# Designs tried in a protein design chat: VH-VL binders against Increased recombination centers protein 19 (IRC19). Part 35

Target 1, 188 residues: Increased recombination centers protein 19 (IRC19), of Kluyveromyces lactis (q6cq02)
Amino acid sequence: MVLIKSRKSIVTATNVCINSSSKFYLTEEQVQSLGDKEFLTASYRRFLRMRQFISKRQMVKESYTTYLRYKFKIEDFELKRSKLLSVSGMSAMDFRSSVQKSLCFLIKAFSISDAYSKDMIDDSHKCKKIIKNLLTVDYHRNRIINRSSNMYQYYRKDFTFFTDGQNIGLKQFEENLMRLNECLGTRL
Below, E stands for the ipSAE of ESMFold2; O stands for the ipSAE of OpenDDE; V2 stands for 0.75 times the mean of E and O plus 0.25 times the DockQ between their complexes.

## First folded at step 15 (VH-VL; framework fv_disitamab)

Design q3 (from q1 with light chain Y91H; at its last look DockQ between E and O 0.70; V2 from the best seeds 0.58)
Fold by ESMFold2, look of step 15:
Structure q3 (fold): chain C 188 residues (1-188), chain A 121 residues (1-121), chain B 105 residues (1-105)
Amino acid sequence: as target 1 above (188 residues)
Amino acid sequence: EVQLVQSGAEVKKPGATVKISCKVSGDTFSSYRMHWVQQAPGKGLEWMGRIIPIWDEAYYNQKFKDKATITADKSTDTAYMELSSLRSEDTAVYFCARGDWFSYGYSFDYWGQGTLVTVSS
Amino acid sequence: DIQMTQSPSSVSASVGDRVTITCKASQGISSWVAWYQQKPGKAPKLLIYAASSLQSGVPSRFSGSGSGTDFTLTISSLQPEDFATYYCQQHDSYTFGGGTKVEIK
């Protein structure tokens, strides 16, 4: 049993406790007052910092980083949402709040302590399962995409596969994830 | 502006069933726990149970597990509590309250106005 | 499951008095305690969360302290609107304390 303590986190063999410090969280002041570039930079750094808690395995860390870069730099989330849900118009949730809540979801997934209440532990397990499934699905998608550059456009940019009636399992996963996002106010 | 609005007072006979509603407005309903709290006349607060609407997952205080059924309708942002086989000792004010899902405090930050259920002939 | 023993059950006090209310948990609960104020015929109002964090809009004369098993709510200078019943609540199984009625002397 090895206890590692820092000002902003506690890590042991059986526990990963991420405190509510500014290092890992976006504060309400940051959401409300940062410029757009500064907000995106602060957000990206915090998501990237979570790599150390998601997995010790380098392959998973790299997969997560690739997914994160896609979400921040390439994905047209509102196009994806409109095609999956068959709706027009923008998300009801404020963009910055949805990023903040997405970060909290990820932290909740991987912040575990025996000092947590039963509901906190249950929430952590549920969030962790969702994140791990998301990364697994994305890993397999990347294998398909790496076979052909046309598949990158198809799966990642214009989302044609949602309307073609192919890849029904992947479409159903993305639909469920998007409906979860609508319920939680996240952008996973 | 978050508000929890409960259904109106009820007068019921012993053995009857009552269903109390709690409608949430001004925020995302599904991202929170919805709790129910009993307060008998002149008495303190007693937690009855809660539901997590996104998972449709209810958990009960053992005292109330055979009395109360807690449900939620995400499409109308409404939580419900049904009390069955009503008896005179079930006469109380019933509150709904919201548990903050995104903070580690899990505090009840918003409460409904309460619903008086009176059980008498 | 986890019992919250709140004391005293009532306090008779004057405007301007310092009032302290305590809750003791039957087992350690870290800082997962909230404090609520309730006036007759009204819903409870959250004052303190996570043992010591003041809820937005709550006057600074209210403060909370403690961790583990022993928790305290303090009103530094009692005001006329503070005559009410106060409850602690632990957030492992959501049990409330028995309440403390603060009444005018």
Scores: ipSAE 0.544, ipTM 0.780, lowest interface PAE 1.9, mean pLDDT 84
Fold by OpenDDE, look of step 15:
Structure q3 (fold): chain C 188 residues (1-188), chain A 121 residues (1-121), chain B 105 residues (1-105)
Amino acid sequence: as target 1 above (188 residues)
Amino acid sequence: EVQLVQSGAEVKKPGATVKISCKVSGDTFSSYRMHWVQQAPGKGLEWMGRIIPIWDEAYYNQKFKDKATITADKSTDTAYMELSSLRSEDTAVYFCARGDWFSYGYSFDYWGQGTLVTVSS
Amino acid sequence: DIQMTQSPSSVSASVGDRVTITCKASQGISSWVAWYQQKPGKAPKLLIYAASSLQSGVPSRFSGSGSGTDFTLTISSLQPEDFATYYCQQHDSYTFGGGTKVEIK
């Protein structure tokens, strides 16, 4: 099953597995000592470093990078949340905690090997499946956006597609993802 | 503060069924894995099984697969374990415990106070 | 299945003593080993996770070490409140050791 081993990863026929996952986390000291801007920058770098494990396909890596930029720089997560869940007010979740949990979620998705326990493997597979589905949906969304620049506000900023009857499937996906975030404390 | 509060002690006859509960407060129930551990009188700890509330998936120690049924109610932040066909050997204290979902090595960081189940004729 | 052999089953010690408890895995395992303390009539309490990480709120006299198949819990200077039963656990399999009762000499 294992085709190539490196210091950073194990490449199989179907997966790229993280070899040393600890270096992708922020230390507790960093989380406590960094300012907001520095924390975001440091976190963003960790997410970017994960790009090599997302897929062997360049197209998927690009989609991932695009998604990260959107999530970190553009998306109004609270606005999206309020519209999807029909709730008012800010989430009670700590922002830094949600970012860390999201990073952990991603790392877990791509750090599995046959040496791990059933639960670890199952958790990793579930996380991976969610990430893959998320990126697939975002890829198709971006194809539409790239076809018409007017669709950027529609899908990425105003979220007008939530109330458009022609986008029921996409809305449902976003709603399910948001519910997942509410349960796990992530902000995927 | 995170707390796990279990239901009270139970006394049952052989062949009966008992269902004990574990309510979680102070944190997000669905963010964690809920485990059940058996401790017979004067004996050590033995893992029985666990449930992942967000996925609603239970997994069991082979030893307890026909004995225990683990469920969770996300709306009440409560995990349950049902023990069927009770025998005297099932007399024990049963603990619920919380396991980390995100990190590797799912240590049990919080425990319920335990529920004594006594099976006697 | 992974087995965790814990030793000794019991140890008599005095306040101030250094106490060492060992767990041996039946095969090479990850470093995800935890240690718990249990007092009579109470639930276990997490002391160490990931073999050597101290749980928040646990006194620094407790420490864990080990890798591969051999893991150790150390109490550098035993205190009166430390008389209890201790368990190791392998997190990947959820397998517990047999326990070690630390008794007053």
Scores: ipSAE 0.536, ipTM 0.799, lowest interface PAE 1.3, mean pLDDT 90
ESMFold2 (binder alone), look of step 15: mean pLDDT 89; pTM 0.930

Design q4 (from q1 with light chain S30R; at its last look DockQ between E and O 0.39; V2 from the best seeds 0.00; counts 0 for: pae E 3.1 > 2, grease 18.94 > 18.9)
Fold by OpenDDE, look of step 15:
Structure q4 (fold): chain C 188 residues (1-188), chain A 121 residues (1-121), chain B 105 residues (1-105)
Amino acid sequence: as target 1 above (188 residues)
Amino acid sequence: EVQLVQSGAEVKKPGATVKISCKVSGDTFSSYRMHWVQQAPGKGLEWMGRIIPIWDEAYYNQKFKDKATITADKSTDTAYMELSSLRSEDTAVYFCARGDWFSYGYSFDYWGQGTLVTVSS
Amino acid sequence: DIQMTQSPSSVSASVGDRVTITCKASQGIRSWVAWYQQKPGKAPKLLIYAASSLQSGVPSRFSGSGSGTDFTLTISSLQPEDFATYYCQQYDSYTFGGGTKVEIK
């Protein structure tokens, strides 16, 4: 049931759906013309604008924002990748392309309503489920981090928990996510 | 450059089974949908089904759900379509085509060259 | 099931002519269409996606328009290489139109 319909979104009792997703993408011209710093800033802003569609719950929005800050400002993705997949060398994926695909992945998760085809809905649901699971895991991770300052290095920078048998579940989650990134070319 | 290369023409008898392949090169196989389209001689195009390799999920046109089985091998970047219980009506050119998984462009940007399957006694 | 009615089924035209092809969906779904060109013995080629976006490498004389249930492909000035069969394709069901053969007058 639709509760609120606007130019930007359709709000239901349980979900917020993007009405016009084109506004959240960077144009090809922008992608080609922007410098690295400008591209990252522009991309980050677009990810932030997606916050309103992630969840109605403030807690989830905060988790999302925290995750974005980490991903854009802190995470050494290549280090994480090399440790998880036991691979040497840099990823062959273009950085800008991977960021764009990640944004597209996110938009797709929250821009499909029941008015679309089964195929579109199913794809959107898969993306949504992955994002929700990712944020849930990150929420719990942050709860641990907030209890001890030493845990930040452990989980976010050095990834020491990859070699800790007590965190095998989390490692497996990260590994699966990284493999997903390898397949899709994303940086989720 | 992205290319879709299909297996060669097939001649089969009624009741037989045929499996045709479509190998993708020049891009990441798992990040796209692989579709199959039928074109009977002198007729139009008809969508048969698709597979998303990363999810290993196939979805079919109701018309072809009992006729076609679509699979994918991510290790070889190859999609397959198996046609069972072949009849003369199954005589057609079959195309594989790629669809972007990320965008809302549920269109087919690259096509294979087509595989002719002839069913005759 | 969604049906795509494409018209005309055939059209005779001369080089330089403006050619218009229409597709009508049986249901008013929030969806787009793609347009393809097919020459004899060849695979279809994507011309227009998302109703109005020109595929890379496709000449600008091709354009797409429409929304809802009514969509149009336009060739502003027909060239010799444009004589072919054209198909629309609905995004939701992947249903193709019946095709339009553009023939030389």
Scores: ipSAE 0.504, ipTM 0.798, lowest interface PAE 1.3, mean pLDDT 91
Fold by ESMFold2, look of step 15:
Formats: structure tokens, C-alpha cells, sequence
Structure q4 (fold): chain C 188 residues (1-188), chain A 121 residues (1-121), chain B 105 residues (1-105)
């Protein structure tokens, strides 16, 4: 079970009071016992709930929502991983545990408490920077996709852009993100 | 189950160098802090420093900054501490410990078994 | 950095006794305190984190309290396996207290 201990605090525009309530977390019981569709629904709801803490700017909130829908409904993560890392076969990391750890990463990024130590605050800032960079890159990628089947397929579904030398910077970003996922056990 | 296994005891002469390893298994290595703690014979615990392997960031107790070098190898899930210019007062048991990252405690939830370093003529 | 003053340095006690160990920080550290138990020849073992949270697998006779600068570890009814040395630690900068040896009387 993921335990995030915080004191109850007065909630402000720049602060989030996250209790041990299951409303924000995936409990170990949920990870182990929910049916597949129930798990995806519970997970998606928790990630959506974090939207209000990521930014007060509507453009960023919508970018996050668009990214979240892509990750849950469209992305073939295992195909992406295999192409980026030049490996065959499925990820060894348990899917549900990876989702739980990804939610924890997001909570660390945007959960601030006056009870946090300096290391907790430092981790929060680092996680937040990564999420904001990720969303920025995704926003720019969306601007260059003209939503034709070919371009969407190329960038979002079969990931052909990894191998053709036309998108070196974007490929490097995706490689770095995938390596981070391997290290943390996440699916960002 | 999470386990930290340290390299074996060492006997060194003054002026020598020793490198102690701490291999981690049973959980992700790179997202945790890896700490080193000295315990001189009959004495208490003294924090020496830590590394954050995912960022390759080491930070030291000022007392040990010229004595210890802390590194990590993410490919082998192993933290290292090198002690240089050994003196007899460096005789101690050296522990590695993991700083808990996921539960916000950041306390040392798992410890290695300790490595005795003896510095004598 | 933050100094941790632990007292007493030793306690002589019998099985069944209530033992209280205190730790004082040189500055306010909120609840950023852990307590460890160490038996001779062994690595320390985490008992309490965040001043009052019991680590998994630790008997409920152990409890922690305090915030700010003053912290206590309490063993409500000492058992034979509890004869050990206990350390507090603040984990904002990781300084340990000097230790308290709990000895059989």
C-alpha cells in the first residue's frame, strides 16, 4: 500500500491537502482485486482528479486531459517500449503496479504539505518538472500532427518516427522518458 | 523482499584505500536514496552521506567529505563507498541503508549487514 | 545542521517495565524523526518513523510521540528481546542521537 502521510492543513490555491483517503490513491486491495475494467476506470478517475492541481491554466489542464486519454485509450505502450529500447517481448513490470507507481509519481509532483521534509520537497519539484516537460513536449507534438490517419499513425500508434532519422530530438526525449520508466517502474 | 548485501570485512594498513559495495535486490534501486553510516567500536551511529542514483547526486556530511566518495551503478543496483587515506580512527563498521521514497517517511527502512574495516599496522 | 540530544545514555530495567527514551532537537524539526533498535553485532532496525508511525512488523508495545523539538520513544512493557541500544534520528539532514542502551537489571 502507498502511504502518503500529511497533516490536515488549510487548503489554498497553491497547496493540496492529500489525506490517506482512497479517493486520490490506488490501494493495494484495488490493484489486486478489481476487475480489469473497474481498475482502468478507478485509475483514470484518480488521474483526472489530479488535473486541478497540475495547473490553474485551462490550456495546460486540457493538454493533460488529452495526454491522459491518449495514454489510456490509444497508446500501445509495449510496442513503444520495444521499439525505443530495441527489445522484444512484453515488459517485465506488472501493469497494475506500474499504473499505481505512475499515480504516486504524479501525486508527489503536485502534493505540497508544510509537514514535508526538504527531501520530500526536492522530490516534489523534480517530479513536477518532469511532468511539466512531458506535457510541453506532448503539446508541441500535437501541434505538428495534422490529424490525418498517416501522421497520427506515424507519431502516436506505430511510432515509425523512431527509426527514420527525421525526429531525432523527439526520439531522444521518448528514449529518456522510457529509460526513466524502466528505472522507476512507472508508465509515464 | 528487499535486501541489501554488503561486501566482506577488510583489514587495511594506514594510508590505504577501501571500497565497500552494497547490492540492492527486491525493489527498484534508482528511485531511493542510498545512505552510508559509520559506527566506530563501542560508539553510536554517524551519518556519512547519501546518493540518489536516478540523479547521480551525492551529498556528504562535512566531516566525511574529504574521506568518503559515494557512487552508484544503476546497471548492477549497487551503491559504493570508497574511503581514502585510511587511519586507525577509521576502524569501524560501515552500514549502507535505503531511504524510503514511496511512503514519504524517508527513514532508513532497510539496512545492509555492515562491513567491518580494520586499519592497523 | 541539527543536533539530536538523546537521554538517558543507559537504562537498567526489568522485563515488564515501562521504558521512556527522549530525544531533543536543536531546532524545530516538526515530525521528521525516526527511532531505531540495534542489537550487538546487528544492523539497526527501524521502529518508528514520522515521530509516531509504527513500522510494519514492529510490536505495538513500541510507540513514539512528540513534535517540534521534543520526542519520545516508549516501550510499554519491556520484553526480553527489547534489551538493545535505541537511536533517534532526524531525517531532514540525517543526524542521529547518541543512543540509549537498555540493559537488564
Amino acid sequence: as target 1 above (188 residues)
Amino acid sequence: EVQLVQSGAEVKKPGATVKISCKVSGDTFSSYRMHWVQQAPGKGLEWMGRIIPIWDEAYYNQKFKDKATITADKSTDTAYMELSSLRSEDTAVYFCARGDWFSYGYSFDYWGQGTLVTVSS
Amino acid sequence: DIQMTQSPSSVSASVGDRVTITCKASQGIRSWVAWYQQKPGKAPKLLIYAASSLQSGVPSRFSGSGSGTDFTLTISSLQPEDFATYYCQQYDSYTFGGGTKVEIK
Scores: ipSAE 0.374, ipTM 0.708, lowest interface PAE 3.1, mean pLDDT 83
ESMFold2 (binder alone), look of step 15: mean pLDDT 90; pTM 0.931

Design q5 (from q1 with light chain S93D; at its last look DockQ between E and O 0.72; V2 from the best seeds 0.00; counts 0 for: pae E 2.2 > 2)
Fold by ESMFold2, look of step 15:
Structure q5 (fold): chain C 188 residues (1-188), chain A 121 residues (1-121), chain B 105 residues (1-105)
Amino acid sequence: as target 1 above (188 residues)
Amino acid sequence: EVQLVQSGAEVKKPGATVKISCKVSGDTFSSYRMHWVQQAPGKGLEWMGRIIPIWDEAYYNQKFKDKATITADKSTDTAYMELSSLRSEDTAVYFCARGDWFSYGYSFDYWGQGTLVTVSS
Amino acid sequence: DIQMTQSPSSVSASVGDRVTITCKASQGISSWVAWYQQKPGKAPKLLIYAASSLQSGVPSRFSGSGSGTDFTLTISSLQPEDFATYYCQQYDDYTFGGGTKVEIK
C-alpha cells in the first residue's frame, strides 16, 4: 500500500480521507457571510480541488472541468428545472445552500475509507455512480454538439430537446437528475 | 423546528397487522434515513431497520426482517412500519428516528414520541 | 452484527458525583458511536455523536471518549435531571448497548 499525503487530506491506494477543513468544504459562515463574488470564487475553487480525487485519467479530468464551467458560467438552472418538471416559478431552494450541498455530494462520492460504516460506504458508491454517469453523459453530449452555436443553444441554453421527441434517453437522464436535485437540495 | 410525529397507540389481537406512521415536519424528509426502534416493556432499545427515502431502500435487523416492512412516502414526508402476524411478545413502544444523510454523523438527532402497540388475546 | 456490551447495568450516585459508563464493541468501529439519554416515558435524546462530539444544546458536563472498541460516557458533575437510562449505539448496523440506569443514592 502507498500513502500519498496531501494538504488537509490523506490519500492511499484504498482510502481518500477528505478532512472537513475550509479548503474542501463550504462552512455555514461562508454560506451566510461571503459577498456574492467571493462565494462563487470560493465555491468554484473547492469544486476544482475535487478534480484530483475524481480520476487520474486526463480525459475524465477535462470532462469534469468542462462540466464545472458549464454549471458555473452558462447553465440557466431554473429554466432547465421548469422545462423538465413541467412546473412554473422558481424553486424554493436557496442558491447558496444548494451549492454547498452539491459540493458535499461530490465529497461523499470520492471520500472513502476502510474505517467507514456500511451506510457511509453505500452512500459513497451511490454518489460516485451518479457523478461518473453524469460525466459520461456530458462527454458524449459534447461530442454530438460539434460546438456549433445552433446545437449548443438546442442542448445547453434553450433545452428545446426536452420537448421535441428526438432525444428521449438524454431527456430521461436529465429529468431523473433534476428530480434527485429536488429531493436532496442540490444543483448537480 | 424539526418534529417527528407518530400515529397513536394501537391495541391488536394476535395474528393481526398494524401500520405505524411517522410524519416529519420542519425539514426535508427525503434527504435523511428514517429508522425504527423497538422498546419492549422493561427492556432496552433495539434497532429494527431503516429506509433511505431517496432510494426507496430498506434494510433490516435480521431479527425483524420477517416481521417488519418499512416504507416511505416522499410526497407526504411520512415513513411507515408495518408489523405482521402480531404476537404478545411484539407488545412494545415503537420509535421512529432520523439519521442525517449529509453529515458523516449518522446518529439519530430527532426521535418521534413513540407508539405503544399492545397485543392481547 | 456488532455487539455493544455496556457496563455497568446500573449506577447509584449522588448529585455532584462523577459518573462513568462504558461500552465495548465486538469489533473495531473507529469512532462511530453515539450516546443517548432516556427518561421514563420519553423518547431517547442524543447526547454525543462520533464518540466525542457534543450535540447542540447538551450541557458540557457530558463528554465522550474512545475509539476502536472501547468507549466511555462521562458525566462530570451529576445533576438532578441526569437520573435516567443511558444507551450507546454503533453506526455500522445500529445496534444499541444494553443500557445503564443512573439512579439516586
Scores: ipSAE 0.515, ipTM 0.772, lowest interface PAE 2.2, mean pLDDT 85
Fold by OpenDDE, look of step 15:
Structure q5 (fold): chain C 188 residues (1-188), chain A 121 residues (1-121), chain B 105 residues (1-105)
Amino acid sequence: as target 1 above (188 residues)
Amino acid sequence: EVQLVQSGAEVKKPGATVKISCKVSGDTFSSYRMHWVQQAPGKGLEWMGRIIPIWDEAYYNQKFKDKATITADKSTDTAYMELSSLRSEDTAVYFCARGDWFSYGYSFDYWGQGTLVTVSS
Amino acid sequence: DIQMTQSPSSVSASVGDRVTITCKASQGISSWVAWYQQKPGKAPKLLIYAASSLQSGVPSRFSGSGSGTDFTLTISSLQPEDFATYYCQQYDDYTFGGGTKVEIK
């Protein structure tokens, strides 16, 4: 049931959907004209603006924000990739392109209503499910990190848990996510 | 440059099966949706179905659900369509086409050159 | 099932003419309609996507408009290379219009 419909969003009993998603994208002109720092900042802001659509639950919004900060400011994606996929080379995907595709992935997850086509709805649902699972896993990870400060290095920087047998489930999740990134060209 | 290259023309007898291929180059195969479109001689375009390689999920036009089987091989960046129980009415040019998985347009931005399938006694 | 009624089925025009092709959906659809150009013996070529967005590399004389049930492709000034068959397509179930053949007068 739709409770509130505005130009920006559609609010239902269970979620908030994007009504007009165009403003969340960077224009081609922006992508071409912005420097690296400006592009990153502009992209980050757009990801932050998506927070309101992730969930109505404050806890989930906080997890999302924490995850964004980590992804944009802390994570060594190439290191993570090389360790998970046992590859030595850099990703062939352009950095800007991967960020844009990631943003598009997120927007797609939360911008499709039941009025759209079957394929659009299915794609949106798949993206949403992946994002929700990702945030759930990250929430759990953060709970562990918050209990012990040394776990931050373990999980977020050195990725030591990749070689720890007790974290095989988490490793497999990260591996699957990285495989997805390889296929889609994203940096989720 | 992105290219879709289809297999060559086929001539089959009624009741036979044919499998045509569409190889994608110049871009990431798994990032896109692969569609198949039928065009009978002198007629318009008709959507048959599609596959999403990354999910390995095919979806069909009801008209072709018992006629066509669409598959994809991510290791070779190739999509396939198998047509079974061929009849004279299946004589047509078949196109593969790429649809952007990320965009909301869902349009077909690149097309194969087409494969003529002729069914005759 | 959604039907796309394309009109006219054929049109005779001269170089420099303004040509308008219309597609009408049998019911309300998303704003995602594409237009294609097809020449004999060739695959269709994408011209317009998302009802009004011009595909990269397509001349600016092509434009698309419309929403709801009515969509239009316009060629502002017909060129010799524009004589072809044009198709609309909706994305709800990927149905095509019947096509419009643009012929030389």
Scores: ipSAE 0.653, ipTM 0.845, lowest interface PAE 1.1, mean pLDDT 91
ESMFold2 (binder alone), look of step 15: mean pLDDT 90; pTM 0.926

Design q6 (from q1 with heavy chain S30T; at its last look DockQ between E and O 0.50; V2 from the best seeds 0.00; counts 0 for: chain humanness VH .575 < .582, pae E 4.4 > 2, grease 19.1 > 18.9)
Fold by OpenDDE, look of step 15:
Structure q6 (fold): chain C 188 residues (1-188), chain A 121 residues (1-121), chain B 105 residues (1-105)
Amino acid sequence: as target 1 above (188 residues)
Amino acid sequence: EVQLVQSGAEVKKPGATVKISCKVSGDTFTSYRMHWVQQAPGKGLEWMGRIIPIWDEAYYNQKFKDKATITADKSTDTAYMELSSLRSEDTAVYFCARGDWFSYGYSFDYWGQGTLVTVSS
Amino acid sequence: DIQMTQSPSSVSASVGDRVTITCKASQGISSWVAWYQQKPGKAPKLLIYAASSLQSGVPSRFSGSGSGTDFTLTISSLQPEDFATYYCQQYDSYTFGGGTKVEIK
């Protein structure tokens, strides 16, 4: 099953797994000492370094990178949340905590080993499935956006598609993802 | 401060059913999994099963699969364990304990105070 | 199922003593072992997770080591409040060791 084992990863016929995941986390000292901008930059770098584990397929890596840029630089998460859940006010979750949990979620998705317990493996698989589905949906969304420039505002900034009857499936997906974020404290 | 508060002691007759609760406060219930552990009088600890509230998935020790039913109510941050067909051998203290979901430290970092279930004729 | 063989079942020690408790897994489990302390009438308390990581708030006199099949909990200098029963636990099927009672000599 294992084709290549390196210091950083385990490569199989179907996927790439993290061999040592500790370096992908921010230390508690970093989380406490870094300013907001520095924290975001450091976090973004770690998410970006995870790209090699997302997929062996270049297309998926590109989708992931595009999604990261959107999430970190463009998305108004609170606006999206308020519209999807019909709630007012800000989330109670600490921003830094939510970013850390999201990174942990991602790392968990791609840190499978034969030495892991059943629950660890199951959790990893669930996280992976969610990430894969998320990226698949985003890939298709981007295909639409790339065909018409006005669709970027529609899907990514104003979220007008939430009230469009033609996008019920996509809205439902986003709603489910947001509810997942509410439960876990993530901001996927 | 994180706290797990269990329901009070129970005294039951053989053949009866009992349902004990474990309420979590001070943290997000859905971010963790809830475990149940049995400790017979003067004996060691034995894992019974766990539930992941966010997925609503329960998994059991084979020994307790026909004895225990574990559920969770996300709206009240409470986990439950129902014990059926009670026998004298089921007399024990039952603990709820939470396990981290995010990290790979699948240990039990917080415990309930325990619930004594006594089964006697 | 993975079995955890804990030894000794009991140990008599004095304040200031170094106490070592061992746990042997029936098969390799990497570093997926936790250690707990339990006092009479109380719930267990997590001391060590992932074989060697000290739980927050736990005194530094407690330490864990080991990987694969052999694991050790060490109390470098036993304190009066450390007289209790200790358990190891593996993460795969959440099996506990039989316990070790640390008693006053």
Scores: ipSAE 0.696, ipTM 0.868, lowest interface PAE 0.9, mean pLDDT 92
Fold by ESMFold2, look of step 15:
Structure q6 (fold): chain C 188 residues (1-188), chain A 121 residues (1-121), chain B 105 residues (1-105)
Amino acid sequence: as target 1 above (188 residues)
Amino acid sequence: EVQLVQSGAEVKKPGATVKISCKVSGDTFTSYRMHWVQQAPGKGLEWMGRIIPIWDEAYYNQKFKDKATITADKSTDTAYMELSSLRSEDTAVYFCARGDWFSYGYSFDYWGQGTLVTVSS
Amino acid sequence: DIQMTQSPSSVSASVGDRVTITCKASQGISSWVAWYQQKPGKAPKLLIYAASSLQSGVPSRFSGSGSGTDFTLTISSLQPEDFATYYCQQYDSYTFGGGTKVEIK
């Protein structure tokens, strides 16, 4: 089991981390057996719990929460995927598995332990860089959208900006992220 | 179900090159690390190196860095290891193995069946 | 690189015996140790990960313990199918111990 530390508490490395570590993961039973409402609730709570590990700064915590709400409540992921990759049909990974893997990616990004091997540290660093880039891009995008409600539809709902030359950097970022999702089975 | 299927046994002459394949099915190939392990006849296991397919990033045991080249083909979910300048001492069974997600602590949870490489005059 | 010193190199034992195999790391590695079983002509099989966590499908007679530098694999009551070679492995540089062959006495 991967240890997760916070500024106010330390979970020591033990062979049995009774109930603290399990609060961060979705189990296979939860993925397979929960009703849809219960699955979404359990998933959202686990992503929110990770907020404390992403940053100690309140502004970053709020930015993360805003991104999370967008991803869970607003984004049409499959529409975005189809437009970016020029494909028809749904992704091969089922929704629940993709959420579970996305949560694991986030945990890898922000889990900290003195006992980590070199590969665990390298993995954490790579995942963290990707999540921090995501949040940075989202922060800057929100500055653009918050200036005009007409931009919300354009950038957040129908993704019309993929087809004009005015947003080539943002489009490239979204395309790279979507290809990463395809490789990992995630929904970042 | 995750399966790792390796290419068949090879008989080679000294100085030759061999390329062993390890095809992965049943899970997202690019989510994991792929490792290679040598077992000489009557000997123990010796780690040779690994690749992280999504990053195309290989890392080698110093002993094997001039002998082995590890690659991955994400389009076919296949890891490869090429052994160059073969000598009789390279006669061994070569295994591929998968490094797992958090739940298994980077241990090798799935292994290929092994590929015997025999180097003889 | 972290060396894993595994002992004994072989064990002669009878069905029903308790078998204990040890690995000592050359420096602290927390709980980042796995144990594998290998039968002749077969690939290794993961038994124990993270020093003490039992892999799914592995009989409960197998147990692991230890942290830091000293690690132990225990077979509480040896069965005929347990005659095999056992390896420890550390996860920092993936070095294996030298192996312990468990044989019929």
Scores: ipSAE 0.318, ipTM 0.717, lowest interface PAE 4.4, mean pLDDT 83
ESMFold2 (binder alone), look of step 15: mean pLDDT 90; pTM 0.937

